# Designs tried in a protein design chat: VHH binders against NACHT, LRR and PYD domains-containing protein 10 (NLRP10). Part 39

Target 1, 318 residues: NACHT, LRR and PYD domains-containing protein 10 (NLRP10), of Homo sapiens (Human) (q86w26r167to484)
Amino acid sequence: SLVVLQGSAGTGKTTLARKMVLDWATGTLYPGRFDYVFYVSCKEVVLLLESKLEQLLFWCCGDNQAPVTEILRQPERLLFILDGFDELQRPFEEKLKKRGLSPKESLLHLLIRRHTLPTCSLLITTRPLALRNLEPLLKQARHVHILGFSEEERARYFSSYFTDEKQADRAFDIVQKNDILYKACQVPGICWVVCSWLQGQMERGKVVLETPRNSTDIFMAYVSTFLPPDDDGGCSELSRHRVLRSLCSLAAEGIQHQRFLFEEAELRKHNLDGPRLAAFLSSNDYQLGLAIKKFYSFRHISFQDFFHAMSYLVKEDQ
Below, E stands for the ipSAE of ESMFold2; O stands for the ipSAE of OpenDDE; V2 stands for 0.75 times the mean of E and O plus 0.25 times the DockQ between their complexes.

## First folded at step 23 (VHH; framework vhh_vobarilizumab_d1)

Design y1 (from x4 with E54G; at its last look DockQ between E and O 0.60; V2 from the best seeds 0.72)
Fold by ESMFold2, look of step 23:
Structure y1 (fold): chain B 318 residues (1-318), chain A 121 residues (1-121)
Amino acid sequence: as target 1 above (318 residues)
Amino acid sequence: EVQLVESGGGLVQPGGSLRLSCAASGRTFDNYAMAWYRQAPGKGRELVAGITSGGSTSYADSVKGRFTISRDNAKNTLYLQMNSLRPEDTAVYYCAAQREGFYTWNFPRYWGQGTLVTVSS
């Protein structure tokens, strides 16, 4: 069977997908139905050097622990969770577009079309805007809409986010007293930003006097808390503004080219020091053939969208 | 590369409590899901509790309501609070971690060395 989970950015698609994999592993979800459940980030599929199912399995398991023959023995007992179909990178090279006689389809497209492993189960998450690109690939699909955190789920999230119970209670009190923050925390991605911001304020000894008025203000509060200066020589507002401009520039270029993963050289092109920007950019090392290569992405797709939109405001200050 | 070191194991009486810690090093684990597995003598490893990078948790039925998993990303530390311990909880407990890009809980990528928990009446 094939299920499509759809919802706007930050509504918890990724959170739900990852929880489902974990709930399966603990026996809470689909007990006895599957032998293997694989989580696949569509954003990172471009890093697969080969369009082969074996490569995908090795990435999910590591080469030495991927019993490929055993895994594929009963494909009807496999579930693949394909997260973020809207983040599947497309080639921009005109060479690929002009040479369409033997187009190389992505492995994920072959799975979705049921050409590869036609009896396996699929769960696909996507933003609604990408549904037009997904629907032509679908054969039989159930559609589910994801709404975000309930009030109970928000409370549990705060309890889990903060290891220190006193911090959790203080942070939740601040949020509950602000209708704007509380409602925004219905969106798990925003809830994470708010919790991170509050934790950062508490760790820095700062008192929260003014709370954000909208989603833009929430991201700005996070930025102001975690934005480092260019140089280790001191705290300069001008130096931080230059870093902010560079993040906006990276995000704008990424959106223009539909790119979600960036090499270190791309960061240098935008005058960004990736290790110093861990609050905004995630990094991972990937085994690409014989080499290990470091790639960066915005910590959340909403950050890339936010910085892109913000780039117009930063230009006014130049 | 991620290195995982468990601590907090030991001998405890039935009905007692114990808190396990797992220190992760080598990098931040912002995008890592983490879990506790256990292995009783003569048995395979069993996933006991897990937590995603975003804080979502899940528990095996055998420990629901008694065990609580949590994480502190600033300290790169995973915790397991074990309450109301029973003799059948006796096992070596392992910390495991996986980056949340491509993974399956059948084969976690990183493991700690394990810490022994003995529940003896």
Scores: ipSAE 0.753, ipTM 0.925, lowest interface PAE 0.5, mean pLDDT 79
Fold by OpenDDE, look of step 23:
Structure y1 (fold): chain B 318 residues (1-318), chain A 121 residues (1-121)
Amino acid sequence: as target 1 above (318 residues)
Amino acid sequence: EVQLVESGGGLVQPGGSLRLSCAASGRTFDNYAMAWYRQAPGKGRELVAGITSGGSTSYADSVKGRFTISRDNAKNTLYLQMNSLRPEDTAVYYCAAQREGFYTWNFPRYWGQGTLVTVSS
């Protein structure tokens, strides 16, 4: 079977995909249907050492000497969850040389096209804009739209996010009184941004006077709140602006080259300090053969989109 | 390498409660999916509860409504609150961790040594 989960950025596709793996593992989902479920983050596929199915499986199993040969004997009992098809990356070096799909991309495409393991099941998550790229690969697929939070789920999220009940109530009250914020919080990723922003403001003793009027304003409010101060302890507007420009540049370059993972050297190239930008960037250590390498990514793809969009505005001011 | 150390196991009466802890060390805890497994005498190891890096949880039917898995990233600690314990819950409980990204729960990357939980009158 082939199922495509589609939804806008931040609607919770990744959350759902990961939960599905757990639900399967606990026997709640697809009892007896699959012997193995492989979760594949598409943005990480570029890090594979070899463009082979066996290598992908080893990677998914964390090099735990998985019986790959045995696993592949019963492909009908395998489920692959390909999370974030739209985030499939191309190696920078390959873009310069070849107009074609990278070997790693090809590996996934062959899976999706059912050339490789034709009897296995696939679940693919993607954003709507990337469907155009995915559809040609699909012969028969069921499409499911992922919707964000219900009203009840929004309320629950606020209660879970804020450890202090009074803060939770206050934050939720602010959001409920603002139709734009309330609607925005239907998207789990945006809801997190809003909660984080409000928490940041509360911690700083700031009264929320101006409410965002759109999603861009929401992100701007967040950015304004969490941009790191200058090394000298001063919040120089110039320093903050520099960091913003650098983030925009990083995001734009990533989008342009379909890159969503960044090495530390790349951050340095943009004069960014990864650890200091934890509000915007997340880091993960990856085992690449015998080496461990740290990569950075935007905490959410929506941040990368936002900073990419902002890159056009920042350039105009130069 | 990530090291996992379970604690909190012991003898408890039926209907009692116990809280297990798993302390993680060696790497950042935030990016790992975590789970509790158990192995009863003469039985295979089974997944009891899991939690994603994002905090989503899942439970085996046998423990649903009785057990609660939670995590404290600041403390690099995984918890399992076990309520309404039954004799059939007697097992060695194992903490498991796997980096969220490329993963399957068939073969978690990291395991603890286990802690024994005995439910007996």
Scores: ipSAE 0.777, ipTM 0.928, lowest interface PAE 0.6, mean pLDDT 89
ESMFold2 (binder alone), look of step 23: mean pLDDT 83; pTM 0.854

Design y2 (from x4 with D30S; at its last look DockQ between E and O 0.77; V2 from the best seeds 0.78)
Fold by OpenDDE, look of step 23:
Structure y2 (fold): chain B 318 residues (1-318), chain A 121 residues (1-121)
Amino acid sequence: as target 1 above (318 residues)
Amino acid sequence: EVQLVESGGGLVQPGGSLRLSCAASGRTFSNYAMAWYRQAPGKGRELVAGITSEGSTSYADSVKGRFTISRDNAKNTLYLQMNSLRPEDTAVYYCAAQREGFYTWNFPRYWGQGTLVTVSS
């Protein structure tokens, strides 16, 4: 079977995909149907050492001792969850090479096209805009739209996010009184941004006087709250602006080159300090052969989109 | 390498409660999906409860409503609150971790040494 989960950025596709793996593992989901469920983050596929199915499976298992040969004997009992088709990356080295699929991309394409393991089940998550790229690969697929939070789920999220009940109530009250914020919080990713923003404001003793009027304003409020101050005692505004510009540049380059993972060296090229930017960037360590390498990514793809969009504004001011 | 150390196991009467803890080494605890497995005498290891890096939880039917898995990222600690314990819950409980991205719960990357939980009158 082939199922495509589509939803806008931040609607919870990744969350759902990961939960599905757990539910399967606990026996709640698809009992007896699959012997193995492989979660594949599409943005991380570029890190594979070899463009082979076996290598992908080893990677998923985190162990080279996995019985891959045996696993592949019953492909009908395998489920692959390809999370974030829209986040498939091209190797930096291939930038110079003509418009073609990388071997790693090809690996997934062959899987999706059912050339590889034609009897396995696939679940693919993607954003709607990327469907145009995915559709040609699909022969028969069921499409499911992922919807964001219900009203109840929104309320629950606030209660879970804030450890202090009073803060939770206060934050939720602010959001409920603002139709724009409340609607925005239907998107789980945005809800997190809003909660984080409000928490940051509360911690700083700031009264929320001006409420965001759109998603851009929400992100701007967040960015304004969490951009690091200038360490050197200089004009804090200039430093903040510099960091913002650098984040925008990083995001824009990433989008332009379909890159969503960034090496530490790349951050340095943009004069960014990864650890200081934890509000915006997440980091993960990857085992690449015998080496461990740290990569950065935007905490959410929506941040990368936001900073990419902002890159046009920042350029105009130069 | 992430090291996992379980604690909190012991002898408890039926109907009693116990809280297990798993301390994880390293700085990237928040990037790992975590789970509790158990292995009863003469039985295979089974997944009891799991929690994603984002906090989504899942439970085996056998423990649903009785056990609660939670995590404290600030403390790099995984918990399993076990209520209404039954003799059939007697097992060695293992903490497991898997990095989210490429993973399967068939082969968790990291395991603890286990902690024994005995439910007996």
Scores: ipSAE 0.824, ipTM 0.954, lowest interface PAE 0.5, mean pLDDT 89
Fold by ESMFold2, look of step 23:
Structure y2 (fold): chain B 318 residues (1-318), chain A 121 residues (1-121)
Amino acid sequence: as target 1 above (318 residues)
Amino acid sequence: EVQLVESGGGLVQPGGSLRLSCAASGRTFSNYAMAWYRQAPGKGRELVAGITSEGSTSYADSVKGRFTISRDNAKNTLYLQMNSLRPEDTAVYYCAAQREGFYTWNFPRYWGQGTLVTVSS
C-alpha cells in the first residue's frame, strides 16, 4: 500500500514519520506486519552516489551489516518512509543527467511508480505544493492531511517546551492575549519559533513589551533575539545587518536552485560562520566513501523560506 | 561520527532502581535519534526504549511504565531510568544512535560498549 502524508511546513510530518519508525521498532505499531522499516530523508538523497537500492539499504544499515538478499526476499514485508518529497534537491537531478539518467530513472521515482519493489509499502510525506510533481507518479494512494495544533495541543506544546511550569504559564498567557500569535501557533513550526523567542527573552531577563503583529514579525523577533553580536561589540546594528543579509543570500541561492544542504565553503562564500549561527543553521557530518564531509541546512525549512522572502525586502532597503 | 559510552550499571535487588547514562561525543547530538538496547545471556539484542531527535519516545511492552528514556542535549547525554526492576531485566545494556537521514532500527549505526545490569537477590 501507499500513503501520502501532506501538510504545510512545520505541521509535524517529520516528527510523525520518525515516531512511526520508532513505534514499529518497539513493537507498538504494526506488530508482525513488517520485517523492516526504513526511514529515508529526501533532502539527503543527493548523497546516494550510485542511486541504487542496495546503496540505500547500506546507508540505512550499519557498514557491512545489511543482509540485502534476505531483506529483499519478502518485499511485501517492507515499509519505506520517504520523508520530505518536497525537499528533493535539484543538484541530485543534475548528477543523474551527468550519468545519462533522467529523474524518472532515479531510485525514488522507481519506488514510487512501483517499478522497483512493487509489493512494498510506502509512506511519503510532503508539502501540498509539491503534489504537482508527486501525483503523476502515484497510482492508488491514500492521502492523509496533517493539520496544525488544536487549542489543547497548543497548550500541551507550551507545557512540554518549557521545563519550568511558571515559564510555560507566562509564555502561554502572552500568546493567548494576542489573537495573531495564538492563531499562528496552530502551525507547530511557528509555535516552536514563538516558544524559542519567548524562552530567549526570559533567559535574558527581558520583558515582552510589544508582541508580533504577523508572521514576519514573529520570525524577526526570533532573529533579533538569537543573532549573535559581532566581534567589536555586542549590539552593532551594522554588523548584524551584514550577517542577516548573508543568511538571506544563502537562502535565496538555495531556493533558486532547490538546494537545502550547503557545504562549509558555500557558507564562507556568503561570509557566514556556521558554528556561530546554530540558532539558524544545523550541521551534520556525512561519510561519503572514505571521506567525512560537513553539511549545513537551515534549522527548519520555514527559516529558509522566511530568509528568502526577506531577501527581496533587504535588497529594496539597501 | 559518534562515540557512545555507557555507565551506571550494577547489581540491584528485584524491585530496585537504576539510572543508566550514555555520554555521546559530537556537536550534533541533538540531531540524532537514540535508543537503549539490551542483550540477555544467550539472547539477541532487543530494543527496549527509544527517543527521537525531537524528543518523542517509545517503549517495548516489557518495560513500559517501568523505564523512562530521556535526553539532555546540553550535556550530550542519554538516560534510562529503570524502576521496579525484575530478574528478567538482567542484561548488558547498550546505547545506540542512528545516522540522521537514513536508518532502520534493525541495524543502528552507532553503538556503545555496554554496561551490565544484574537484578538478583
Scores: ipSAE 0.733, ipTM 0.920, lowest interface PAE 0.6, mean pLDDT 80
ESMFold2 (binder alone), look of step 23: mean pLDDT 82; pTM 0.842

Design y3 (from x4 with D30S E54G; at its last read DockQ between E and O 0.68; V2 from the best seeds 0.80)
Fold by ESMFold2, last read:
Structure y3 (fold): chain B 318 residues (1-318), chain A 121 residues (1-121)
Amino acid sequence: as target 1 above (318 residues)
Amino acid sequence: EVQLVESGGGLVQPGGSLRLSCAASGRTFSNYAMAWYRQAPGKGRELVAGITSGGSTSYADSVKGRFTISRDNAKNTLYLQMNSLRPEDTAVYYCAAQREGFYTWNFPRYWGQGTLVTVSS
């Protein structure tokens, strides 16, 4: 069986995928159906040293002593959850070209095309726009869509987000008076961006006079609220524009190479101070052998897409 | 050096309560999934409760409603509150942790040394 779980950015696909793996392990989900369930982050596939099935199994198991022969004895009792197909990075493709392999020979493509382990079960999560690259690989798949917030759920989200009900009522009233904002808030991730923006405005004592009219405006409102001032005490507007240009440059370079994880050196190349930009960038430490490496990513993939699109406007201002 | 150290085990009567702790050191586990496993004498290890990095929990049917898993990321500590204990809960309890990039609950990457819980009259 192959299931494709799709939904826009911020709809909770990763949370659901990780919950499913845990629920299987406790016997709550699919009892007796599988001997092993593996979670695979497509964003992190670039970190595999070799693009071989054995290597993937070693990474999923606690050490390189995975019982590969036992695991593969009954492939029909295996489930692989491939989370974030839309986050598969270009460096993965460059590794294949360096080794003389085509993209069709990549491990994930071989699994999805049923060339490797054709009897195993697959669950693939993705954003819908990435389906153009996924659909040609599929033979027989069930598609499931994650839906966003109902109108009642939006009201409850605003009530729970703000510390007092007067703030919540004011914020929700602002959103309801703008049909585009209200519709956009059916996507939980966008609802979070809007609530964060409004909370930031209220904390700064600002009155919301103009509301966003499209997705670009929504993200710009967030950016305008949370860009940090220069800690050297210089002109804050010029410093904020410099940081904005640097974020655009990082995002554009990342999208050009289909990269979603960045090393600290790449941030320095773009004159970005990762710790100061927590509203836009998150960091995680990864154990790679004996070394621990810190990688940054945009807090959400939608921010990387937004800053990339914005970079064309910055270039034209020269 | 990563270490997981369990504590809080002991002898309790049937129907009693006990709280297990797992102190983690050597790194922060806030972005890790964590779980409690147990191993009764002569049996294999089984997962009894787990918690994702995002806070989602799950429980084996045998402990559902009686055990509560929780974590305190500021203290880098995992907890298991065990209520209404039964003789069949007697086991060595192990804390486990793993990153949520590539994983399976059959083989978590980090283990503690275990703490003994005995439920008897």
Scores: ipSAE 0.770, ipTM 0.933, lowest interface PAE 0.5, mean pLDDT 80
Fold by OpenDDE, last read:
Structure y3 (fold): chain B 318 residues (1-318), chain A 121 residues (1-121)
Amino acid sequence: as target 1 above (318 residues)
Amino acid sequence: EVQLVESGGGLVQPGGSLRLSCAASGRTFSNYAMAWYRQAPGKGRELVAGITSGGSTSYADSVKGRFTISRDNAKNTLYLQMNSLRPEDTAVYYCAAQREGFYTWNFPRYWGQGTLVTVSS
């Protein structure tokens, strides 16, 4: 079977995908149907050492001692969750100037096209715009739309986000009284941004006077609150602007080259301090063979989109 | 590499409660999905509770309503609150961790040494 989970950025596709893996593992989802459920972050596929299915399975199993041969004997009992098809990256290898799929991309494409393991089950998450690239690969697929939070779920999220009940209530009151914010919070990712923004404002003793009118305003409010990082509250406006420009540049370059993971060297190239930008960037350590390498990514793809868009607006300080 | 150390196991009477802890090493605890496994004598290892890095939880039917998994990222610690314990809950309990990139809960990347929970009158 092939299922595509479709939703805009921040609707909770990844959350659902990861939840599904757990639910299967606890026996509450698909009991008896699958022997193995593999989760694959598509943005990390570029980090594979080899463009082989076996390598992919080894990574999913944490080591090269996994019984891959045995696993592959019953492909009909395998489920692959490919999370974030739209975030599949191209290798930075300068040499692949050639107009074509990288071997690593091809690996997933062959899987999706059912050339590899035709009887396995696939669940693929993607954003709507990227569906255009996915559809040609699909023969038959069921599409499921991820809509985001219900009214009840929104309220619950505020209660769970804020540890202090009074703060939660205050924040929710602000959002509930603003149609734009309330609607925006239907998207879990944006809801997080809003909650974080409000929390930041509350902690700083600031009254929310102006309310965002659109998603861009929401992100700008967040950026204005957390840029520069809180520990550097004494930074000049010039410094803030510089960092903003650099983030925009990083985001734009990434999108241009279909990159979503960034090395430390890349951050340095843009004069960015990764650890100080935790409000915007996340980091993970990856074991690449015998080496451990740290990569950065935007905390959410929506941030990368936002900063990319802003890259057209931010002027260089002459 | 992440090191996991379980604690809190022991002997408890039926109907009693116990809280297990799993201390994780490293600075990136918040990026890991965590789970509790158990292995009873003569039985296979089973995942009883899990929690994603985002905080989503899942429970086996056998423990649902009785066990609660939680995490404190500031303390790099995973917890399992076990209430209304039954003799069939007797097992070695293991905490497991894995990064949410390439993974399967068939083979978690990191394991603790385990802690014994015995439920007996």
Scores: ipSAE 0.904, ipTM 0.974, lowest interface PAE 0.4, mean pLDDT 91
ESMFold2, look of step 23: ipSAE 0.716; ipTM 0.921
ESMFold2 (binder alone), look of step 23: mean pLDDT 82; pTM 0.847
OpenDDE, look of step 23: ipSAE 0.885; ipTM 0.968
ESMFold2, fold request of step 24: ipSAE 0.767, 0.762, 0.757; ipTM 0.934, 0.935, 0.932
ESMFold2 (binder alone), fold request of step 24: mean pLDDT 83, 83, 82; pTM 0.849, 0.851, 0.843
OpenDDE, fold request of step 24: ipSAE 0.895, 0.893, 0.902; ipTM 0.975, 0.975, 0.975
ESMFold2, last read: ipSAE 0.764, 0.754; ipTM 0.930, 0.937
ESMFold2 (binder alone), last read: mean pLDDT 83, 82, 83; pTM 0.848, 0.848, 0.850
OpenDDE, last read: ipSAE 0.896, 0.896; ipTM 0.975, 0.974

Design y4 (from x4 with S56Y; at its last look DockQ between E and O 0.58; V2 from the best seeds 0.76)
Fold by OpenDDE, look of step 23:
Structure y4 (fold): chain B 318 residues (1-318), chain A 121 residues (1-121)
Amino acid sequence: as target 1 above (318 residues)
Amino acid sequence: EVQLVESGGGLVQPGGSLRLSCAASGRTFDNYAMAWYRQAPGKGRELVAGITSEGYTSYADSVKGRFTISRDNAKNTLYLQMNSLRPEDTAVYYCAAQREGFYTWNFPRYWGQGTLVTVSS
């Protein structure tokens, strides 16, 4: 079977996918149907050492002596969850080579096209825009739309996010009184941005006077709140502007080259300090064979999209 | 490398309660999914409770309503609150961790040494 979970950025596709793997493991989901469920983050596929299915399985099994050969003998008992098809990256080294599919991309494409393991089950998550690229690969697929938070779930999220009940109530009141914010909070990722923004304002003793009028304003408010001043002794505003420009540049370069993971050297190239930008960037350690390597990514793909969009505005001001 | 150390196991009477802890070291586990496995004598290892990096939980039917998995990221500690314990809950309980990139719960990347829980009158 082939199922496509589609939803806008931040709607909770990844959350659901990971939950599904766990529910299967506890025996509550698909009892008796699959012997193995493999979760594959598409944005990390570029980190594979080899462009082979066996290598993919090996990575999913870590350093364990998984019987990969035996696993592959019963493909009908396998479920692959390919999370974030839209985040499939091109190899770092192939900057100059022809716009063809990388071997690693090809590996997944062959799997999706049912050329490889035609009897296995696939669940693929993607954003609607990227569905255009996925559709040609699909023969028969069931499509499921991920809608985000219900009203009850929104309220619950605020209660869970804020440790102080009064703060939670205040924040939620602000959001409920603003149709734009309230609607935006239907998207869990955006809800987090809003909550974080409000928390930041409260901690700073700032009264939220101006409410965002659109999604861009929401992100701008967040950026304005958390963008750190540069210690280089210059004008605080100039420093903030520089950092913003650098984030925009990083995001734009990533989008242009279909990159979502960044090495520390890349951040330095853009004059960015990763640890100081925790509000915008997350870091993870990845096992690459025997080596561990740190990569940065935007905390959410929506940030990368936002900064990419902003890159056009920042360039115009130069 | 992530190291996991379980504690809190012991002897308890049927109907009693026990709280297991799993201390993670080496790396922050905030980006890891965590789980509790158990292995009873003569039986295979089974996942009884799991929690995603975002805090979503899942339970085996055998422990649902009785066990609660939770995590404290600030303390790098995973917990399993076990209530209404039964003799069939007797097992070695293992803490497991997975980075949520390439993974399967068939073969968790990191394991603890286990802690013995014995439920007996």
Scores: ipSAE 0.873, ipTM 0.970, lowest interface PAE 0.4, mean pLDDT 90
Fold by ESMFold2, look of step 23:
Structure y4 (fold): chain B 318 residues (1-318), chain A 121 residues (1-121)
Amino acid sequence: as target 1 above (318 residues)
Amino acid sequence: EVQLVESGGGLVQPGGSLRLSCAASGRTFDNYAMAWYRQAPGKGRELVAGITSEGYTSYADSVKGRFTISRDNAKNTLYLQMNSLRPEDTAVYYCAAQREGFYTWNFPRYWGQGTLVTVSS
């Protein structure tokens, strides 16, 4: 069977997919139906060195210790969750220059078309605009639309986000008093931004007297809280304005080229110091052949969208 | 070096409470999923509770309502609050972590060395 979960950016597709993997592992979801459930980030597929199912399993299970033969003995007891079909990136290999499909993308297409492991179960998450590219690959799929957090789910999120019950109560009280902020928290990605902002304010000893009046204000509040201060050293050229502009430039370039993972060299091209920007960029090391390469992404797709939108408002450097 | 170090195990009477901690070092784990597994004498290792990078939790039926998993990303630490402990909760408890890019909970990428919890009169 094949299920497509669709919804706009930030509506909780990835959150639900990862929750489903965990709920399966604890026995809460689909008890007895699957021997293995694999989560696969489509954004990261281009980092696979080989376009073989065995390589995918090694990445999911930790290199060459995966019991591939046992896993594949009963394909009908496998579930693959392919998250973010709309986030497939350009190939990183030599074929990129010839404008063709990468070998990594071919594996996903074979899985989706049911040419590889035709009896396994698939769950694919995507934004609706990518359905044009996905639907020709599907044969019989059930479609599900993601609606975001209910009021009960928002309350639970705040309770889970903050380790201190008093801190959680204070944060939620602030949010409930602002109708715009409360409605925005229906989107899980925005809810995370709001919780992170409030936690940052509480850790800095700030009193929250004025709350955001719109979605742009929400992201600006987060940015103002976590953007590194200007350095006062004589050799530093970093400034808050320059860093903000650079983040906008990175996001805009990424959207233009359908790129969601950035190499460290790309950050340097934009004058960004990745380690200092952990509040906005996450990083991971990947083994690519004999080399270890560090890749960055925005902590949440909503940040990339936000900085891209803001790039139209940021003045060019003089 | 990435390292997971559990602490907080010990001997406790039935009905008691205990809080386990798992300190992660070598990198920030804020974009990692984390979990507690346990291995009782003569049994295989089982997942007890897990938490995603965004803070969503799930629990095995045997511990629902008694155990609470939580994380503090600023301190790079995972917790398991265990209440209403029973003799069958006696096990070595392991902290586990993995990236949420390519994974299965059948084979977590990182493990601690474990901490013993004994529940006995």
Scores: ipSAE 0.765, ipTM 0.927, lowest interface PAE 0.5, mean pLDDT 79
ESMFold2 (binder alone), look of step 23: mean pLDDT 83; pTM 0.854

